# Ledger of designs, part 21: VHH binders against Methionine synthase reductase (mtrr-1)

Target 1, 246 residues: Methionine synthase reductase (mtrr-1), of Caenorhabditis elegans (q17574r271to516)
Amino acid sequence: TKPFEVLVVSAEFVTDPFSKKIKTKRMITVDFGDHAAELQYEPGDAIYFCVPNPALEVNFILKRCGVLDIADQQCELSINPKTEKINAQIPGHVHKITTLRHMFTTCLDIRRAPGRPLIRVLAESTSDPNEKRRLLELCSAQGMKDFTDFVRTPGLSLADMLFAFPNVKPPVDRLIELLPRLIPRPYSMSSYENRKARLIYSEMEFPATDGRRHSRKGLATDWLNSLRIGDKVQVLGKEPARFRLP
Short names: E, the ipSAE of ESMFold2; O, the ipSAE of OpenDDE; V2, 0.75 times the mean of E and O plus 0.25 times the DockQ between their complexes.

## First folded at step 10 (VHH)

Design m2 (from c1 with Y107E; framework vhh_ozoralizumab_d1; at its last look DockQ between E and O 0.01; V2 from the best seeds 0.00; counts 0 for: pae E 22.0 > 2, unsure alone 61.2 < 65, placed apart)
Fold by OpenDDE, look of step 10:
Structure m2 (fold): chain B 246 residues (1-246), chain A 126 residues (1-126)
Amino acid sequence: as target 1 above (246 residues)
Amino acid sequence: EVQLVESGGGLVQPGGSLRLSCAASGFTFSDYAMYWVRQAPGKGLEWVSEISWSGGRTKYPDSVKGRFTISRDNAKNTLYLQMNSLRPEDTAVYYCAAPSDEYLWQELFSGEYDYRGQGTLVTVSS
């Protein structure tokens, strides 16, 4: 199923956003418009928002890859003819003709903790021997605990890794290959009536840690917080199982 | 910090029943739909159940429909999965998932193991 566009018709804080004692809750209402008839939403169903990656973070990554200057140039993806992968194909979540910016903004999950294969790529992409050693440790079998404790448990993003290892310059094609698909984020509808869905959400925060120099909010939290009345957003109306990659 | 702790797994014979629990903390449990997922040996994560924030609506894949029942107690911040008529193919580590958890949700769709949670092992064998 293809994403469809909905209109933000209200966005407000339910709780005092300045209160340190109470978690911030926000309520957003979206209008499905003509799509409402096609969508048989029931109370309690979830809206799946197509959440883009933050522009600044995308720029940062592209810059580290050395391709920020060509980020908006149209390019065509092709399979390396020398690939040894059986049935190699361009992932369905990436258009064949696109831009680097578009891919990293809407297709690739740059917030997911890098897996060991990606960390290996990072290790291979640094000129600093100490960085290389540490990264190789993290992606090794012996370093599983360290990987879990340092990368996985705290949920370090690609950007976090790049900050932690400042000499790493990963090849953009390998990132495209290894980064997971950016998945829509579900939020339960608190109500659905008159073509309008209301949702209430609590903010997700990630505190500063050893691998994350600065605290940040979740991808969806930041994006939802940025929504204003009149915004048009892309959503999907299907079960989570339908979003899975084969 | 979002924390989900699963329990209730064990060894059961085919046709048997188990009830799993998931204790949730670190977020407003009652605001979000919750999920059960499982990972069988050699397979990726599989979605097995969904429940709305209020518990008023549930969803199941065909593989478990009619056999599994998801429920929740918002007052206790606990998610449940009643599993009846268990089959050998239900053997897996079972995890609860919250869509508000960025990492856990990503893992759900990536099919990779979530190292943050241990899950609970369900083994169905004669």
Scores: ipSAE 0.035, ipTM 0.422, lowest interface PAE 3.8, mean pLDDT 85
Fold by ESMFold2, look of step 10:
Structure m2 (fold): chain B 246 residues (1-246), chain A 126 residues (1-126)
Amino acid sequence: as target 1 above (246 residues)
Amino acid sequence: EVQLVESGGGLVQPGGSLRLSCAASGFTFSDYAMYWVRQAPGKGLEWVSEISWSGGRTKYPDSVKGRFTISRDNAKNTLYLQMNSLRPEDTAVYYCAAPSDEYLWQELFSGEYDYRGQGTLVTVSS
């Protein structure tokens, strides 16, 4: 399926704003315009939003990699000959003319908790012996419960890990090879009328006391809440293919 | 800069009617939901009405439902509130509002609002 642009035409409350004990539900309406004939909506179908990563987190990661000042320079990325034995195939999403900012904003998933191979790269990327020891412990076989309790269950992102380990400076090319592809997020349509689709979502928040440096709402919820009337956003009408580099 | 100018207030007897207007400039009026809010003397802000960007959807609290009608003219950048069957408890300064973020609904009730006019006084008294 191929993404297309739709126009945001409203965002509004669904529940009474005076009832503070009821979880807030919000509705956003998007106008399909000339693309309306391409949508085959039926009750229960989802629309998939191409949700970008937050700019603050992207900038933090790129700064820690030492590449923020060149993030907007146009480049064509290719496989690193020295890392060929770890990732011998060039993923299609990174062998194009692009920028590092675009890649980390729209192509790579920076919010999924790092897997243990990525944590090993972080351990290899610090000169602090205490940080290296702790990161190696987290990616060890004996450390599976500790990894689950500290990283997976709290849902720590790459940015959270870098914040917790301030001397880690990972190579940007290893992040490009190891981070998962960013996948569009599904939201159920509640209605479709006059070329306009409505979706309802509940606000969710992840508290800071579970290992995060901040409490935060979910990525898609934060992004949906930031949309203004007149914004153009990319969507898919059906679930995209899912894959990750082998 | 954003400018909202309310008019049409005044003194009216109970049971009477008034039509408030709000002239908007400095933003694309037709892209935004609009609101009427009011503040009675010595009280906080109270939400009175909401209208969607197109005018196709309106909302009212029970205190005014059936008596007040919000409308808009996107060609004239003007918001209206038709107020019928007025009661002494409707006495307030009435403001049109365009919240900077549609999700800042709770801030309208605190009186800390970025996009409201200077208001127009409505007094309902014998």
Scores: ipSAE 0.000, ipTM 0.086, lowest interface PAE 22.0, mean pLDDT 72
ESMFold2 (binder alone), look of step 10: mean pLDDT 77; pTM 0.779

Design m3 (from c1 with F109A; framework vhh_ozoralizumab_d1; at its last look DockQ between E and O 0.08; V2 from the best seeds 0.00; counts 0 for: pae E 17.1 > 2, unsure alone 59.7 < 65, placed apart)
Fold by OpenDDE, look of step 10:
Structure m3 (fold): chain B 246 residues (1-246), chain A 126 residues (1-126)
Amino acid sequence: as target 1 above (246 residues)
Amino acid sequence: EVQLVESGGGLVQPGGSLRLSCAASGFTFSDYAMYWVRQAPGKGLEWVSEISWSGGRTKYPDSVKGRFTISRDNAKNTLYLQMNSLRPEDTAVYYCAAPSDEYLWQYLASGEYDYRGQGTLVTVSS
């Protein structure tokens, strides 16, 4: 199923955004337009937003990979004929003909905490022996606790890792291979009427911690907060069972 | 800090019933859809139920549809899973999952959810 476009028709705070005592909530209303006829939404259903990765973060990653200058050049993905992977295929979430920028913006989840395989790649991609040692520890069996405490629990992103290990220069092809699919984010509709869906969401924040130098908001939170009236956004109307891992 | 604590698992005969509970804390429970997932021995994480924030909408995969019922009490910050007509293939550790921008899909995709509870074991055996 292909994403379809909806129109943001309202975006407002429903709580005092400056209050430190209450969690900030925001309400977004989207108009499905002609797509409403195709979709039988009911109140309580979820809308799935195709949330892009932040441009600055994408640029940062591409720069660290040494490919920022060619990020917008069209490229064709191909499978390495020497691959030993059984049933190797280009992931369905990436186009065969695309740009690096597009892939990292819309297809790859750069906010997901890197798994052990990706951390291993990072370890192999640094010229600093201390960084290499630490990264190897994190992806080792012996380092499970450290991995959990440093990477997993705080939810460090790829960018966080790259900041923490400044000499790491990962190969972009390996990132494309190992990064998980960027998945649409579901939000329950508080109301649905007259082709318009309303949702209310609480902001998600991640504080600064070891490995994350600065606090940040969740990917979807930041993106939703950036939405304005008149914006066109991509959404999916699929049931969770259809696109979630069974 | 998000905390989820599952309970209610145990040993049950085929055809039996169990009711699981999940106590949630550390976030505004009533603002989010909630999920039950399970992991059978040697298998990956499987989604088994979804409920909207208000409880007005529920979704199930075909594997459990008609047998499992998800519900919630927002006043108690508790999620429930009524499991009827249990089968041996339902044997698994069951987890409740809370949606977060950063962790929900990680959890569903890889089982690497930072705030997931220890889960509750359900064993269906004669």
Scores: ipSAE 0.086, ipTM 0.526, lowest interface PAE 2.6, mean pLDDT 85
Fold by ESMFold2, look of step 10:
Structure m3 (fold): chain B 246 residues (1-246), chain A 126 residues (1-126)
Amino acid sequence: as target 1 above (246 residues)
Amino acid sequence: EVQLVESGGGLVQPGGSLRLSCAASGFTFSDYAMYWVRQAPGKGLEWVSEISWSGGRTKYPDSVKGRFTISRDNAKNTLYLQMNSLRPEDTAVYYCAAPSDEYLWQYLASGEYDYRGQGTLVTVSS
């Protein structure tokens, strides 16, 4: 299915945002406009939001790769059709005209904790012997406990890792190869009338950790909270998830 | 594209055992908690088991605790469910599942899953 734009027409708190006793809940209303005539929605159907990565994190990563100055230039993307890589992100033989900023903002998941292959690329991308030794340890069998305790369990992102290892300058093409696809996030409609859908969501926050100096909310929560009346957002109109009965 | 392929289902007598497998591709399997869920005929989805991304923590509802064991092999991108002492009420289509976003895993405990396979049928009957 192809993404389409909807318009934010309200954003409200459902619960007291200053109460420490309950999670804050917010309601967003989006207007489907002319797309409503082409779509069949019922209450309870899911809307899938195309949530962009935060611009500051994208800029930080692209700067560390040495490509921020060309981030908005058009480029061709291709994947070797004989690749054995399990996480190939671009269809084989497809040349896509896009920019590095667009890829890192909308196509690649930069918030999920790096896997071991990505950590090995980080190890290969630093001139600091102490950083290299530590990163090689984290992606080794001997370092599996440390990887779990300091990277995976705290949920450190690629940006968090680059901040912790300031001399790492990864090749951008290796990041494009190894970062997972950024996938749309589903939210159930509480109502759908007059081409408008209402959605209610709960806020969640990740506390500060040894590798992350400040607490942060999840990607979707931060983005939804930033929406204002008049903002345009990208969605997919997928059918609700169902499981086939035996 | 995320792919989850379940296998190992079949017909088994009460008291029997089966081991289900789920082959995962299209994402970094070792970075996600994974789940088994099931759907009995005419019923909704029921959570059956959860395993952390390292495999160090597992959770089960009381209905299967002590009989079912979830495990994973991150080197092979494979999730397993060992089912022992099977009962007729365990008859269902079994799915492996992953949340769409690790940062939102807590809200998905209510049974919302972005990805699941086609399922594998387990029938427990004489």
Scores: ipSAE 0.000, ipTM 0.108, lowest interface PAE 17.1, mean pLDDT 73
ESMFold2 (binder alone), look of step 10: mean pLDDT 76; pTM 0.774

Design m4 (from c1 with P99H; framework vhh_ozoralizumab_d1; at its last look DockQ between E and O 0.47; V2 from the best seeds 0.00; counts 0 for: pae E 12.2 > 2)
Fold by OpenDDE, look of step 12:
Structure m4 (fold): chain B 246 residues (1-246), chain A 126 residues (1-126)
Amino acid sequence: as target 1 above (246 residues)
Amino acid sequence: EVQLVESGGGLVQPGGSLRLSCAASGFTFSDYAMYWVRQAPGKGLEWVSEISWSGGRTKYPDSVKGRFTISRDNAKNTLYLQMNSLRPEDTAVYYCAAHSDEYLWQYLFSGEYDYRGQGTLVTVSS
C-alpha cells in the first residue's frame, strides 16, 4: 500500500508541557478526506506516519561524507546487478530519480544504532589512529560490553557516532548500503469519526551520554511536535507487510 | 561472492531429530546476526530462530521454543540449528539468513534480510 496524504486539523497539548512531574502528551487530529473510504477502522488500529529525518542531521552526515555540495543533484537509482543482497529492490515509494538529500531524508534510518558492519566502515574511514582503534574495539568480541554500553543501550545515532569521532569521513555509498530503511512510525488512534483520526502520543527523549553530546527527542516526537494545523502529511492506514514493527 | 549454504535436511519421523548447518562465506560472518527461517508448502516465510553476532543472545518463537536450538561458530563461519522432537508441522524448507541488525526477527518474517541461502528441505513424516 502506498502512503496517502492527510491533513492536520488540530494539534494540542493534553498535559501541561511545563510540568516536569508528568510526561508530556500531545493530541493530533488528522483528516483523511477522500481517503477515509480506504480506511477500515477497528478499535485499536494504528496509523503509520512517514516521518522524515531532520534536515540538520542529514546535512551534517552529507557534509561529513564530503557530498553536501552535490546532495541535491539528481541521480538515477539502479540496482547493481552485481549486488549480492537478496531481493534488492527499489522500494515502490522511492522514485528512480532521486537525490542524496532525498534518500537520507526519507529512505534511510539515520537514527538507528549502527550495526557492527557500519561501525567497521567508520573505523576504516578515519585518519585518526585512536578513533580507528576505539571503533574497532566496539565492533570486536572484546569490545562487546563497550558496544552495548556506549552505542546500543544509549541508542546512538549515526550522527551521534560522527560527533563522537570527528575525524571519521565515511563513504556515502557505504552508508547507503548499510543503513536500514526508514520505517513509518505507528501511532494508535484514540478515536476515529467523521473522517478524522485522533492520536495521543507521549514524548520520547534520549538523554545526553558519553556518546551523545546533547539530549534529543525521538525522531517521530520531534516531527510530530513540529506539526501545525494545515500541514499535509503522508500516512499509511494499514501495516505494510514490509514494515512489521514489534 | 556471498554464499550461505544450508545442509542437514532430510526425512525424519515424528519425534526425531535433525541438525542443520549453514556455511557462510564472502562476508564478515561475525558482524551479522543470523537467523533460521522456514517456508512450509503453501505458506509464507516463518521466522524460527535468531542468534546475535556473538552467540550470546538467542530467540525463538513459541512454535519451536524448547525444541530448537540455534548456535554458531564464528571461527568456522557456520550456523547451526539443532531440531529435536520434530513434528509434521515442522516440514518446510529451512533457510539461513543474515542481517546486520540483531533485532529484526519481525522483518525477516516479511522477507527483509541481507543474505539468505538456497535452503534445505526438512520432511517430518511417519
Scores: ipSAE 0.401, ipTM 0.736, lowest interface PAE 1.4, mean pLDDT 88
Fold by ESMFold2, look of step 10:
Structure m4 (fold): chain B 246 residues (1-246), chain A 126 residues (1-126)
Amino acid sequence: as target 1 above (246 residues)
Amino acid sequence: EVQLVESGGGLVQPGGSLRLSCAASGFTFSDYAMYWVRQAPGKGLEWVSEISWSGGRTKYPDSVKGRFTISRDNAKNTLYLQMNSLRPEDTAVYYCAAHSDEYLWQYLFSGEYDYRGQGTLVTVSS
């Protein structure tokens, strides 16, 4: 489906944000405007938010790749015809002609913990022998426990890894190859009335760890919390049945 | 150049067995989780099996559990699928696939992989 724009018309707490005894819940209301006619509310329907990656993290990654100064230049992607990614059923993953900023902001998931192949690319992308040795340990069979305990379980992102290993400068093309697609985030409507949809969500937060000095909320939670009345956001609506896989 | 080459497909009677192989080259095979997926004519991709990079974890959907066994040989850069008690509904093109984020791809309903082979046809009929 093609994303479309909706307008934020309210954003508020549903529960006391400082209560220790009740999980924090927040409510946002979006106005579908002219798009309301193409959507029909049904019980269980969800709104899929196209959540952008944080600009500071995108800029940090692109600077480490040495490509921040060309981030807004048009570039073209090609797919190896012999062993290509399969994403034909979902539009919008990574456009053939785009910019690096667009790819890293809207198309690639930079918050998911890096897998072993990405960590190996990081190891190959530093001249610091201590960094290289540690990164190779994390992607080795002997280091599987450390990888789980220090990377996967704490939810360290690519930016967290680059912060911890300051001399790593990965090739941007390898990041584009290995980073997963940034998937729109579904949120169930609590109500839909007069072209407006209300949703209630619970906060998700990742506390500070040894590898990440600051606590971090989930990507979608941080973004939803940042929305203000008057903001325009990209969503995927309810898909017509013809867009579902057979 | 990254290559995944499936072999071992063919025609087999119901109740029979086949063993598929996937030879990998052009990347560090032991870093990747590996998958078998299949596509019946006119249908979408269906996840068939998953194996972790080490081989220590395997997973199957209910449709093949107990009949199919995934394995890998990291020394030979080869992925295998042992298919027993084959049924006509197992008829499909079978692809091997690789993904760098083992945690994110264990259920593969999105259909996205880092690398995918060209496929091998398995036909189950009498």
Scores: ipSAE 0.000, ipTM 0.277, lowest interface PAE 13.8, mean pLDDT 74
ESMFold2 (binder alone), look of step 10: mean pLDDT 81; pTM 0.822
OpenDDE, look of step 10: ipSAE 0.305; ipTM 0.687
ESMFold2, look of step 12: ipSAE 0.000; ipTM 0.367
ESMFold2 (binder alone), look of step 12: mean pLDDT 81; pTM 0.824

Design m5 (from d4 with A50E; framework vhh_6qgx_2; at its last look DockQ between E and O 0.01; V2 from the best seeds 0.00; counts 0 for: pae E 16.9 > 2, unsure alone 63.6 < 65, grease 29.6 > 24.2, SAP .75 > .668, placed apart)
Fold by OpenDDE, look of step 10:
Structure m5 (fold): chain B 246 residues (1-246), chain A 126 residues (1-126)
Amino acid sequence: as target 1 above (246 residues)
Amino acid sequence: QVQLVESGGGLVQAGGSLRLSCAASGFTFSDYAMYWFRRAPGKEREFVAEISWSGGRTFYTDSVKGRFTISRDHAKNTVSLQMNSLRPEDTAVYYCAAPSDEYLWQYLFSGEYDYWGQGTRVTVSA
């Protein structure tokens, strides 16, 4: 299924946003318009929001890769002829002709904790021997506990890792290869009526911790909180299969 | 519901080969990296191999490099581990694993990261 565009028609707090005792809940209402016929709503269904990565984080990562200046230039993805993968193909979630900015904004999950292969790439991409050593420890079999404690459990993002290791300059092509797909986020519809879906969501926040300098809201939470009446957003009505975002 | 089912284990002589397979269901297979772990008798579970979501890159623990090959089939939703030149020290229960959806969205709150299969036993005799 392909994403389709819906219109944000309301966004409001359901709970007291200043309360420290209860989690903040917000309600978003989206109008499906002409796409209502495509939704085929059933009670209990969720819609999947195509949530983009934050622009600031994308810029930061691209800058660290040394490619921020060409981030908006069109490029064509190609399969490495040296790949051992049989029938290698460009994943369905990315366009063959695209921009680095677009890929890192809409296709790649930069908020997920980097896996060991990616950490290894980071280790190989630093001129600092101490950074290299630590990163190699984290991606080693012996360092599984440290990896779990430092990277996985706190849920460090790629940006967090890059902040923690300031001399790392990863190659952008390797990031593209190793980063997982940015997948749409499901939200249950609290109601669907007159082509409009209401969604209630609780805010998620990640506190500052070792490796994460600043607290931040979850990717979807932050994005949803940024939505205003009149905004157009991409959604999927059912569980996403392989798709390409516009 | 996420389900991972390992197969292909058995008894093999040192120097022999086995091919493990893991059938995955209940999640968008192509969106996630896949893993093989193993637990030897009396030891903790250890990382063996990882393959990226695209299948473009793989990573191995040092002890299996050059001998083991991880691969995945998106059409079949399977991840495989070709094990060659097996050694007695490779004897273990092998587990297939995948990151959870919660990890992507709410891992910090749920504490649940990986889905695990029941494992398949590999015994390598001297």
Scores: ipSAE 0.009, ipTM 0.196, lowest interface PAE 10.6, mean pLDDT 83
Fold by ESMFold2, look of step 10:
Structure m5 (fold): chain B 246 residues (1-246), chain A 126 residues (1-126)
Amino acid sequence: as target 1 above (246 residues)
Amino acid sequence: QVQLVESGGGLVQAGGSLRLSCAASGFTFSDYAMYWFRRAPGKEREFVAEISWSGGRTFYTDSVKGRFTISRDHAKNTVSLQMNSLRPEDTAVYYCAAPSDEYLWQYLFSGEYDYWGQGTRVTVSA
């Protein structure tokens, strides 16, 4: 399937955002336009939003890798022939990549907490012995509790890790190999009429914890909250259901 | 320019109450979690309380749970700390804080990029 553009035509709050009794909900209405004629949606069907990574985080990561100045240049994914440690296989979620900015904005999940193999790459990519020691501890078998408590449970992103370890300068090729595919985010529509779909979502917060001193909102929630009437957004429909019961 | 201005500090006898207020300006107040920290004489600055951007979740350091209540007023762009059953060990300069970059600071342990007020002194006499 391929993404298509829809138009934001309304964005409203459903509940009092200052009430402690219930969480704030927001309603977004998107207009499918010409695509509505080719699609048959039912209430309760999911549509998938292609949520881009935040530009600030992308730029920060690319700068740390030393490649921000070429981020918009056309490039090809390749294997460095001079290292036997480089995987010969290109990950299936990285196809033809036009630019580094495109890869990190739309193709790679930079918000998912780094796995321990990625943390080891970070450890190998710093000149600071204190940073290296700490990163090696986090990716060691003996450091599993610290990894869980300070990386996985708080949900620290790659950008969060790079900010915490300012001398880490990772190879961009290794990030492309190790970062997961950025997947579209599903939202059930509450109604669909007159080529317009209404979606209701809750604003969720991730509290400050021992490993993270600030609360945060999720990537998709932050992006949806930023939408204004007139914005165009990329979505995926799903295949029509076949053999459905009445 | 981001500005945080604390008020409401003073001298209070043990067992008394005070209400601190922090007026915030220069940013979209409703998008940020807000914090109270304190620095007691001879101690490092410590976390006291946090309130989520929506006001729906609050967190407290163990020593103040049940005695302190953080709240926020989005119409007035203020965050408040109601301090009850005050003890001499609550004596400190109290600071209001906000993160400087929601995405970078929400997930990191750091004091470098936060916005801080000048502080308000609370003295609890024995």
Scores: ipSAE 0.000, ipTM 0.113, lowest interface PAE 16.9, mean pLDDT 72
ESMFold2 (binder alone), look of step 10: mean pLDDT 80; pTM 0.814

